VH-VL binders against Oxysterol-binding protein-related protein 5 (OSBPL5). Designs and how they scored, part 26

Target 1, 118 residues: Oxysterol-binding protein-related protein 5 (OSBPL5), of Homo sapiens (Human) (q9h0x9r126to243)
Amino acid sequence: VVIMADSLKIRGTLKSWTKLWCVLKPGVLLIYKTPKVGQWVGTVLLHCCELIERPSKKDGFCFKLFHPLDQSVWAVKGPKGESVGSITQPLPSSYLIFRAASESDGRCWLDALELALR
Short names: E, the ipSAE of ESMFold2; O, the ipSAE of OpenDDE; V2, 0.75 times the mean of E and O plus 0.25 times the DockQ between their complexes.

## First folded at step 16 (VH-VL; framework fv_tislelizumab)

Design u4 (from r4 with heavy chain L100W; at its last look DockQ between E and O 0.78; V2 from the best seeds 0.00; counts 0 for: pae E 2.1 > 2)
Fold by OpenDDE, look of step 16:
Structure u4 (fold): chain C 118 residues (1-118), chain A 118 residues (1-118), chain B 107 residues (1-107)
Amino acid sequence: as target 1 above (118 residues)
Amino acid sequence: QVQLQESGPGLVKPSETLSLTCTVSGFSLSSYYVHWIRQPPGKGLEWIGIIYFTGRTRYNPSLKSRVTISKDTSKNQVSLKLSSVTAADTAVYYCARGPWSKYYFDYWGQGTTVTVSS
Amino acid sequence: DIVMTQSPDSLAVSLGERATINCKSSQSVSNYVAWYQQKPGQPPKLLINWASTRESGVPDRFSGSGYGTDFTLTISSLQAEDVAVYYCQQYYSTPLTFGQGTKLEIK
């Protein structure tokens, strides 16, 4: 069951933003390069994450998923049993910062994530 | 068939609390946002607020201090309360459905007229 | 708040002629714009979302365009049943806001 699917910008360790396709399911956030299946980047395990809103003066709406003990938030395998994700810019291991295209989109993501974290 | 129907008293005295109910059918409150919008006689539309899946709400800052929106998913009902009403709160009040993750309104109730009069 | 300003406030167009309604936002709202038609005694009806996507069941003569701050609703050939007040609405950020409305009549 897909709760929500849309594009989000994700901040890499080099502090650059990359637009990625995000699919929210119960307990997991799947990240893809594109909406096309087969370009899986990674899977975030939501059971170990906390969610926080990050107010920004820039356009869009930012929020952060993070592990409260600074451990990895990533699954070791993809949805099809993949062991290696598609190459993107380096992403943090213990947290992810997201930016939605609009405030309205961002707030929808917050609500959806809250639902998925339950 | 998607339906929304507003109900409540058509007359409210100044300083009292306006209370309305939106009863929905044809969809689940767990899958769609519900908004309240009002329209004073002969005037335009004003967004009052939204209730999310989790029960979280967001209100128009112009009304925030006086507005409360809640829902009972099991009863398919969304409630609006507006306290300390004045003549300026006289309007047709609509509840409307918002598609998942989008804040436009694809289905509207027929609206209910509320008159504030001493 | 993002202010949506429509122009004109009222418009009279002959049957079969083109009607054009403009909407300007106080800041960029990308394509997060919807258009509604409201007839007397009825709630608004969604016509267009995402600035240019026609809602299911809406006649082809209705079209929307624009991106950023300038948006347009066009009725290519006005019909008698198109007499109504039209509203633009942004859903880029809260509070959600509407234009003041444009009253469309037959000339």
Scores: ipSAE 0.878, ipTM 0.947, lowest interface PAE 0.5, mean pLDDT 95
Fold by ESMFold2, look of step 16:
Structure u4 (fold): chain C 118 residues (1-118), chain A 118 residues (1-118), chain B 107 residues (1-107)
Amino acid sequence: as target 1 above (118 residues)
Amino acid sequence: QVQLQESGPGLVKPSETLSLTCTVSGFSLSSYYVHWIRQPPGKGLEWIGIIYFTGRTRYNPSLKSRVTISKDTSKNQVSLKLSSVTAADTAVYYCARGPWSKYYFDYWGQGTTVTVSS
Amino acid sequence: DIVMTQSPDSLAVSLGERATINCKSSQSVSNYVAWYQQKPGQPPKLLINWASTRESGVPDRFSGSGYGTDFTLTISSLQAEDVAVYYCQQYYSTPLTFGQGTKLEIK
């Protein structure tokens, strides 16, 4: 069951944003390069994550998903049994920073993720 | 079929609380946001507010101190309360929703007229 | 708040001719703009979403364009049933805001 799906810009410690397709399902956030066939990047396991707003005048509406103990947030396998995802920018093991296309989209994402984390 | 239906008293005394209910069918309040919008006689449209899936709300700043939006997902209802009403609150009140969790409105209720008068 | 300003406030156009309604936002809203038609005693009806995408069942004579701050609704050949008030709306951020409306009449 898909709760929400849309593009978000994602980054880690590097200052480069990558536009990725994010699909929220119960317990997981699936990340794809595009909404087309395959091209799985990674799956975030939501049961171990916390969520915080990070609004910025420079970067707009942002939020962070992170493991509070700095452990990995990533599932080992993709939804079709993939053993490795693909990504241009290396992403950290324990957190992701997201940027929404609009303030309205960002608030919808925070709302849906907050529920998924409860 | 998607349907929204507003209900509530058509006449409210000044200083009292306006209470309206939007009953929805053909979609889930767990997947789509419902908004309240009003239109004073002969005037334009004013967005009142939204309730998110978490129960968090956002309101038009012009009304924020007086407005409460709530929902009962099991009854497919979204409620509006506007306290301390004056003649300026006389309007047609609409509930509306858009596709997915987007904020343009493809389905509107028929509207209910509320008159504030002694 | 993002202010949506329509022009003109009212417009009279002969049957079969082109009607043009403009909407400007006080800051960029990307393509997060919708257009509505409202006839007396009825709720608004969605015509256009995403600035230029026509809703199903909306006649081809209606079109929308624009990006950023400047948006246009065009009716290419006015019909009698198109007499209404037209509103633009931004959905880029809350509070969601509408233009003040443009009343379209037959000349």
Scores: ipSAE 0.505, ipTM 0.837, lowest interface PAE 2.1, mean pLDDT 89
ESMFold2 (binder alone), look of step 16: mean pLDDT 93; pTM 0.949

Design u5 (from r6 with heavy chain G101S; at its last look DockQ between E and O 0.84; V2 from the best seeds 0.00; counts 0 for: pae E 2.9 > 2)
Fold by ESMFold2, look of step 16:
Structure u5 (fold): chain C 118 residues (1-118), chain A 119 residues (1-119), chain B 107 residues (1-107)
Amino acid sequence: as target 1 above (118 residues)
Amino acid sequence: QVQLQESGPGLVKPSETLSLTCTVSGFSLSSYYVHWIRQPPGKGLEWIGIIYFTGRTRYNPSLKSRVTISKDTSKNQVSLKLSSVTAADTAVYYCARHSWSSKYYFDYWGQGTTVTVSS
Amino acid sequence: DIVMTQSPDSLAVSLGERATINCKSSQSVSNYVAWYQQKPGQPPKLLINWASTRESGVPDRFSGSGYGTDFTLTISSLQAEDVAVYYCQQYYSTPLTFGQGTKLEIK
């Protein structure tokens, strides 16, 4: 069920990076504050997203998931019926920018996400 | 229970294509990455390449024009083809597993298969 | 390519003594370094990942350190079974690259 899981730095419009635990499953990217259960932040619905590599001046590797029509990428409820976590986080509704710690990590994430978007 | 095993011909003629198969068990090719690495006799290790979940590949630039890596997840197999071989391609060929957590260090290796290129 | 350069090329150490192997990368690789042990006729065996994290089942006499460009593998008390060639490897970017190896012998 789980395709890939790791911590990634995530940002939106604001320039501050937040380190979050990302769990990739077919069709969805689950985002948690930590690997521990019960700290759900939000779920990205991959069926509506496009994926692009982003140039970065910083070390690591950046990529973006976004809705091409600028609509929400977030599911309303969490996997256990949690309330919308994205409302409590200052992340944009229609896109997320990710940073993996290395080029190698980032290329694995692009590969796994490309598969999950199919 | 994790196991990787290389197989293929031990002798290959110059200018021909080297073809090897890595058969895996105890893990899924849909969740883990397999790499090919080689080691010429008495020499160090050279990374050959990786095949990703999507079927995309990345190869060592020194071999890129001659290398093809493919996989068949239903058979638990990853294949290596190296075309136009010379004596410099004589080596032990290993397949090795890339960590499930997207880390490119090799926690499990096959025993290796020796390939000799000789006319 | 990121070049990994080991020193020394070979090393002889008395049983029970400390062995030190150095590895330098041509550019920063953060802590994305692994160390392997290879005995004759065997595949490499992973000892250390993340520059300093010991793999399960690896004796605690093996330790790794370093960050950025300079890395060290240390065997605190050499045992007869530690005779091998040791390799460092960076996994920050492709192509993945290994050091040239350090042959460790009993003096």
Scores: ipSAE 0.378, ipTM 0.786, lowest interface PAE 2.9, mean pLDDT 87
Fold by OpenDDE, look of step 16:
Structure u5 (fold): chain C 118 residues (1-118), chain A 119 residues (1-119), chain B 107 residues (1-107)
Amino acid sequence: as target 1 above (118 residues)
Amino acid sequence: QVQLQESGPGLVKPSETLSLTCTVSGFSLSSYYVHWIRQPPGKGLEWIGIIYFTGRTRYNPSLKSRVTISKDTSKNQVSLKLSSVTAADTAVYYCARHSWSSKYYFDYWGQGTTVTVSS
Amino acid sequence: DIVMTQSPDSLAVSLGERATINCKSSQSVSNYVAWYQQKPGQPPKLLINWASTRESGVPDRFSGSGYGTDFTLTISSLQAEDVAVYYCQQYYSTPLTFGQGTKLEIK
């Protein structure tokens, strides 16, 4: 069951933003390079994450998923058993910062993630 | 078939609370967002608020202090309460569904229900 | 709040002629704009989303354009059934806001 799917910008370790396709399911956030399922980037395990809003003066709406103990938020394998995801810019291990294109988009994501984190 | 239908008293006295119900069919309230929008006679559209998956709500600041939106997913119903009504609250009230995903444009509307505030 | 201002408030166009309705936002809303058609006694009907994408079933004569703060709804060849009030709406941020409406009539 897909709760929500849309493009989000994710901040890499080099502090650059990459637009990625995000699919939210119960307990997991699947990240893809594109809406094509064959370009899996990674899977975030939501059971170990907390969610916070990050107010920004820039366009869009920012929020952060993070592990409260600074451990990895990533699954070891992909949904099809993949061991290695598609290469993107390096992403943080213990947290991810997202930017939605609009405030309205961001608020929906916050709500959806809140639901998925339950 | 997706349907939304507003219902409630068509007449409310000043200072009382307006209560409306939106009954939906053809989709689940657990998977879609529902909004309330009103339209005074001969005027434009005013967004009242939204209820999210979690039951969280967001209201128009112009009405925030008086508005309460809730839902009963099992009954496929969304409720609107507007307290301390005045003549300015006379309008056709719509419930509407916004399209899939997080985009707040409305693909399905109820037929609307007229509410008149009068002594 | 983001204010959506339509122009003109009313428009009379001859059958078969082009009708143009403008909508300006008080700040950039990217392409987060929808257009609705409303006929008397009916709820608004979604025509255009994402500023320029027609909804399914909407005639080709309807088109939307714009990005940022200036948006336009165009009816290339006005038909009798197009008589209605048209609204633009931004869904970039809450509160969601609509233009004041443009009444389109046949000249």
Scores: ipSAE 0.872, ipTM 0.945, lowest interface PAE 0.5, mean pLDDT 95
ESMFold2 (binder alone), look of step 16: mean pLDDT 93; pTM 0.952

## First folded at step 17 (VH-VL; framework fv_tislelizumab)

Design v21 (from u1 with heavy chain F53W; at its last look DockQ between E and O 0.74; V2 from the best seeds 0.64)
Fold by ESMFold2, look of step 17:
Structure v21 (fold): chain C 118 residues (1-118), chain A 119 residues (1-119), chain B 107 residues (1-107)
Amino acid sequence: as target 1 above (118 residues)
Amino acid sequence: QVQLQESGPGLVKPSETLSLTCTVSGFSLSSYYVHWIRQPPGKGLEWIGIIYWTGRTRYNPSLKSRVTISKDTSKNQVSLKLSSVTAADTAVYYCARHSFGSKYYFDYWGQGTTVTVSS
Amino acid sequence: DIVMTQSPDSLAVSLGERATINCKSSQSVSNYVAWYQQKPGQPPKLLINWASTRESGVPDRFSGSGYGTDFTLTISSLQAEDVAVYYCQQYYSTPLTFGQGTKLEIK
């Protein structure tokens, strides 16, 4: 069942933001290039992640999902059996930094993700 | 069908605590957020606050020192307490469901309950 | 707090004519604006979300527009049942804030 879905801006080591479609389901965060086409970018396994808020002076709201031992947060196969090499974005293996479009959006995403991590 | 219903005493004395309950049906408090909003007679709407699924709350800073929102998911209830009330707290009190997901606009409202603060 | 200021405070419009209500935010709220209709003794009713998206079941004569700080609700052909108070609301940041309301009457 879909708990929450929206476009979020995502970055890793590079300081450039990429707008991706994020779908939260129990235990996983599915990431796609667009909502309609649905090309799979990766699936974050939430049970292995920690979540922290990242203060920001710019519009929106930032937070980080990461593996506390620097292991991969990614599932090895996509929802249609895609292999590990199906991830086309230059995203790090052990963390992601997110920006929600507004502070209010970000608060809901944190709430939903925090519960999913418990 | 989705419904929200406010209940509580219609008359509260100054300096006492206003206590209201919102009972919901047709949706789960685990799937949607519920807010409290009030409207003084003949005036506009004031957002009071939200309780999140984790139990965290956010309140209007104008009321933060006096307001508590809580929930009982097993009873489908969200509660509001407002302490140290004055005549300025006389209003119709609404509970409202925010739309699915992370966007804080309200697709369903309760009918409202009128609270008068008077001696 | 983000202040939402509506104009006018009230207006009278002849049946079948266009009514226009403006809402201005004190800072950018992107398209995070909703519009509500409220009749006496009733709760607000959601008309528009995302500044311009009609809620299901809302007549086509209602439309919304705007981005950033300036927003408009338009009723293209006023009907008798449209007499109400109209509120804009931002949902970009908490505390959520509403405009002061615009009372719409038949001329």
Scores: ipSAE 0.625, ipTM 0.873, lowest interface PAE 1.5, mean pLDDT 89
Fold by OpenDDE, look of step 17:
Structure v21 (fold): chain C 118 residues (1-118), chain A 119 residues (1-119), chain B 107 residues (1-107)
Amino acid sequence: as target 1 above (118 residues)
Amino acid sequence: QVQLQESGPGLVKPSETLSLTCTVSGFSLSSYYVHWIRQPPGKGLEWIGIIYWTGRTRYNPSLKSRVTISKDTSKNQVSLKLSSVTAADTAVYYCARHSFGSKYYFDYWGQGTTVTVSS
Amino acid sequence: DIVMTQSPDSLAVSLGERATINCKSSQSVSNYVAWYQQKPGQPPKLLINWASTRESGVPDRFSGSGYGTDFTLTISSLQAEDVAVYYCQQYYSTPLTFGQGTKLEIK
């Protein structure tokens, strides 16, 4: 069951932002390059994550998923058993910083993620 | 067919609490966001607040101290309570559904219910 | 709060002529703008979302444009049934806010 799906910008280790398709399901956040099937980037395991809002002066709405012990938040395999994700800029291992296109979008994501993290 | 319908007393005395109910059909409150919006006579539209599919609420800061929105998913009902009403709260009150997803524009509206605040 | 200001407050246009309604936001709302049509005794009806996307069933004479702070609703050829009050709305941030409305009449 899909809780929410939409595009978010994700900050890479090189501090650049990449727009990616994010699909929230119970217990996991699936990240894709595009909404098209076959472009899986990675799977975030939500059971090991905490969520915080990150206020920003720039456009959009930022929030952060992170592992409280700085361990990996990523699953080793994709939803179809993929072992290698689609190529994107390098992403952090123990956290992800997201940027929604608007405050309203961000609020919806926070609400959904808070529910999914329970 | 998607439908929303507001109901409640058409007359409320000053300082009392306005209570309205929005009954929905054709969709589940567990999957959609519902908003309350009001329109004073001959004036524009004012957003009151939202109840998320998770049950979380967010209110217009101008009304936050007086507004409570809740829902009963099993009854397909969303409730609005506005306390300490004055003549300024006289308006047509609408409940509206925002489109599937996270975008806060309204694809379906109730017909609205008129509430007059008068002694 | 983001303030949405429409112009003009009222507009009279001849049948078959172009009607143009403007909406300005106090700050950038990207393309998070919707337009509504409201007739007397009825709730608002959604016409345009994402500043320029027509809702299903909306005649193609209606069009929206704009990005950032300046938005426009255009009716290319005014019809009698288009007489109404039109509202712009931003959904970029809460509280959601509407323009004050533009009353469109036939000249």
Scores: ipSAE 0.596, ipTM 0.878, lowest interface PAE 0.9, mean pLDDT 93
ESMFold2 (binder alone), look of step 17: mean pLDDT 92; pTM 0.946

Design v22 (from r6 with heavy chain S31T T54S; at its last look DockQ between E and O 0.86; V2 from the best seeds 0.76)
Fold by ESMFold2, look of step 17:
Structure v22 (fold): chain C 118 residues (1-118), chain A 119 residues (1-119), chain B 107 residues (1-107)
Amino acid sequence: as target 1 above (118 residues)
Amino acid sequence: QVQLQESGPGLVKPSETLSLTCTVSGFSLSTYYVHWIRQPPGKGLEWIGIIYFSGRTRYNPSLKSRVTISKDTSKNQVSLKLSSVTAADTAVYYCARHSWGSKYYFDYWGQGTTVTVSS
Amino acid sequence: DIVMTQSPDSLAVSLGERATINCKSSQSVSNYVAWYQQKPGQPPKLLINWASTRESGVPDRFSGSGYGTDFTLTISSLQAEDVAVYYCQQYYSTPLTFGQGTKLEIK
């Protein structure tokens, strides 16, 4: 059951934001390049993650999803059996930083993620 | 079929607490957010607030000290309480369904309930 | 708070003619604008989201445009059933705010 889906800007250690399609389900966050099915980027396993708001003086609303023990947050296979090797983005193994377009949007995402982390 | 229905007393005395209930059907409060919005007679629309899935709330700063929104997901109900009412609180009160997702526009509205504050 | 200012406050248009309603925000709201129609004794009805996306079941004669601070709702050929008050709403930031409304009448 999909809890929420939208495009979010995502980055890791590189200071460049990439707009990706995020689909939130209980326990997982599925990440795709576009809203249409296909081009799976990765799946975040939420049960091992923590969620924290990232204060920003810039536009939008930032938050971070991370493994508290610096272990991988990524599932090894995609929802249709895809290999993890389909990822071309230089994303970190243990965390992601997200930016919603507005604070209002970000509050919904924070709320939905808190439920899905159960 | 998606429906929202407001209910509560139509007349409230000044300084008392206005208490309304929105009963929803055709969707789950675990899937869609619900907001309260009011419209004074012959005037425009004023957003009151939202209750999130977690039970957290966000309110219009103009009303924040007097507003409480709560929900009972198992009863499909969202409640509004507005304390210390005055004649300025006379309005039609609506509950409205947030479009699916994170964008704050309203695809379904209740029929509204008229509340008059009068001594 | 983001102020949404509609113009005109009321508008009279002949049947079959074009009606244009303007909405200006006090700061940029990107395309985070919705339009609603409200007939007497009824709740608002969503017409347009994302400044220009028509909701399902809304007639083709309704269209929206704009980005940033200036937005327009257009009814290309006014019908008798289009007599109503129209509201714009920004959803970029809370508190969510609506325009003051534009009353559309038949001339």
Scores: ipSAE 0.632, ipTM 0.873, lowest interface PAE 1.6, mean pLDDT 90
Fold by OpenDDE, look of step 17:
Structure v22 (fold): chain C 118 residues (1-118), chain A 119 residues (1-119), chain B 107 residues (1-107)
Amino acid sequence: as target 1 above (118 residues)
Amino acid sequence: QVQLQESGPGLVKPSETLSLTCTVSGFSLSTYYVHWIRQPPGKGLEWIGIIYFSGRTRYNPSLKSRVTISKDTSKNQVSLKLSSVTAADTAVYYCARHSWGSKYYFDYWGQGTTVTVSS
Amino acid sequence: DIVMTQSPDSLAVSLGERATINCKSSQSVSNYVAWYQQKPGQPPKLLINWASTRESGVPDRFSGSGYGTDFTLTISSLQAEDVAVYYCQQYYSTPLTFGQGTKLEIK
């Protein structure tokens, strides 16, 4: 069951933002290059994550998923058994910083993620 | 079919608390947000607040101190309470469904219930 | 709060003619704008989302345009059933806000 799906900007290790399609399901956040099937980027395991809001006037409505022990938040395989994700800019291993396009979008994502983390 | 229906007393005395219930069908409150919107007679629309999946709420700052929104998912009901009402709170009150996802526009509305504040 | 200001407050248009309603936001809301139609005794009905996307079942004579602060709802050929009050709404940030409404009548 899909809880929420929308585009978010994700900050890479090179501090650049990439717009990616995010699909929230119970226990996992699936990230795709586009909404099209076959462009899976990665799967974030939510059971090992914590969530914080990162208010920023300059960067829009931001929030962060992170592993409290700085371990990997990524699953090793995709939803269809993929072993290799689609190529994007390098993403952090132990955390992800997201930026929503609007405050309203951001608040929905925070709520949905908070629920999914329970 | 998706349906929302508001219910509650049509008349409330000044300084009392307005209580309304929105009963929904055709969808689950666990997967959709619900909003309250009101419309004074002959006037425009005013957003009151939203209740999220988690049960958390966000209110219009103009009403925040007086508004409480809650829900019972098992009963498919969303509640609105507005305290210390005055004549300015006379309006048609709507509950509306938040479009699926993160988009704060309303795809389905209740028929609305009229609330008059009068002594 | 983001203020949505519609113009005109009222509009009379002949049948078959074009009706144009404008909505201006006090600050940029990107394309986070919806348009509603409300007839007497009825709740608002969603017509347009994302400034320019017609909702399912909405006639193609309705169109929306705009980005940032200036938005427009256009009815290319006014029909009798289009007599109503129309509202723009921003959903870029809370509190959600609506325009004051435009009453559209047949000339």
Scores: ipSAE 0.832, ipTM 0.931, lowest interface PAE 0.6, mean pLDDT 94
ESMFold2 (binder alone), look of step 17: mean pLDDT 93; pTM 0.948

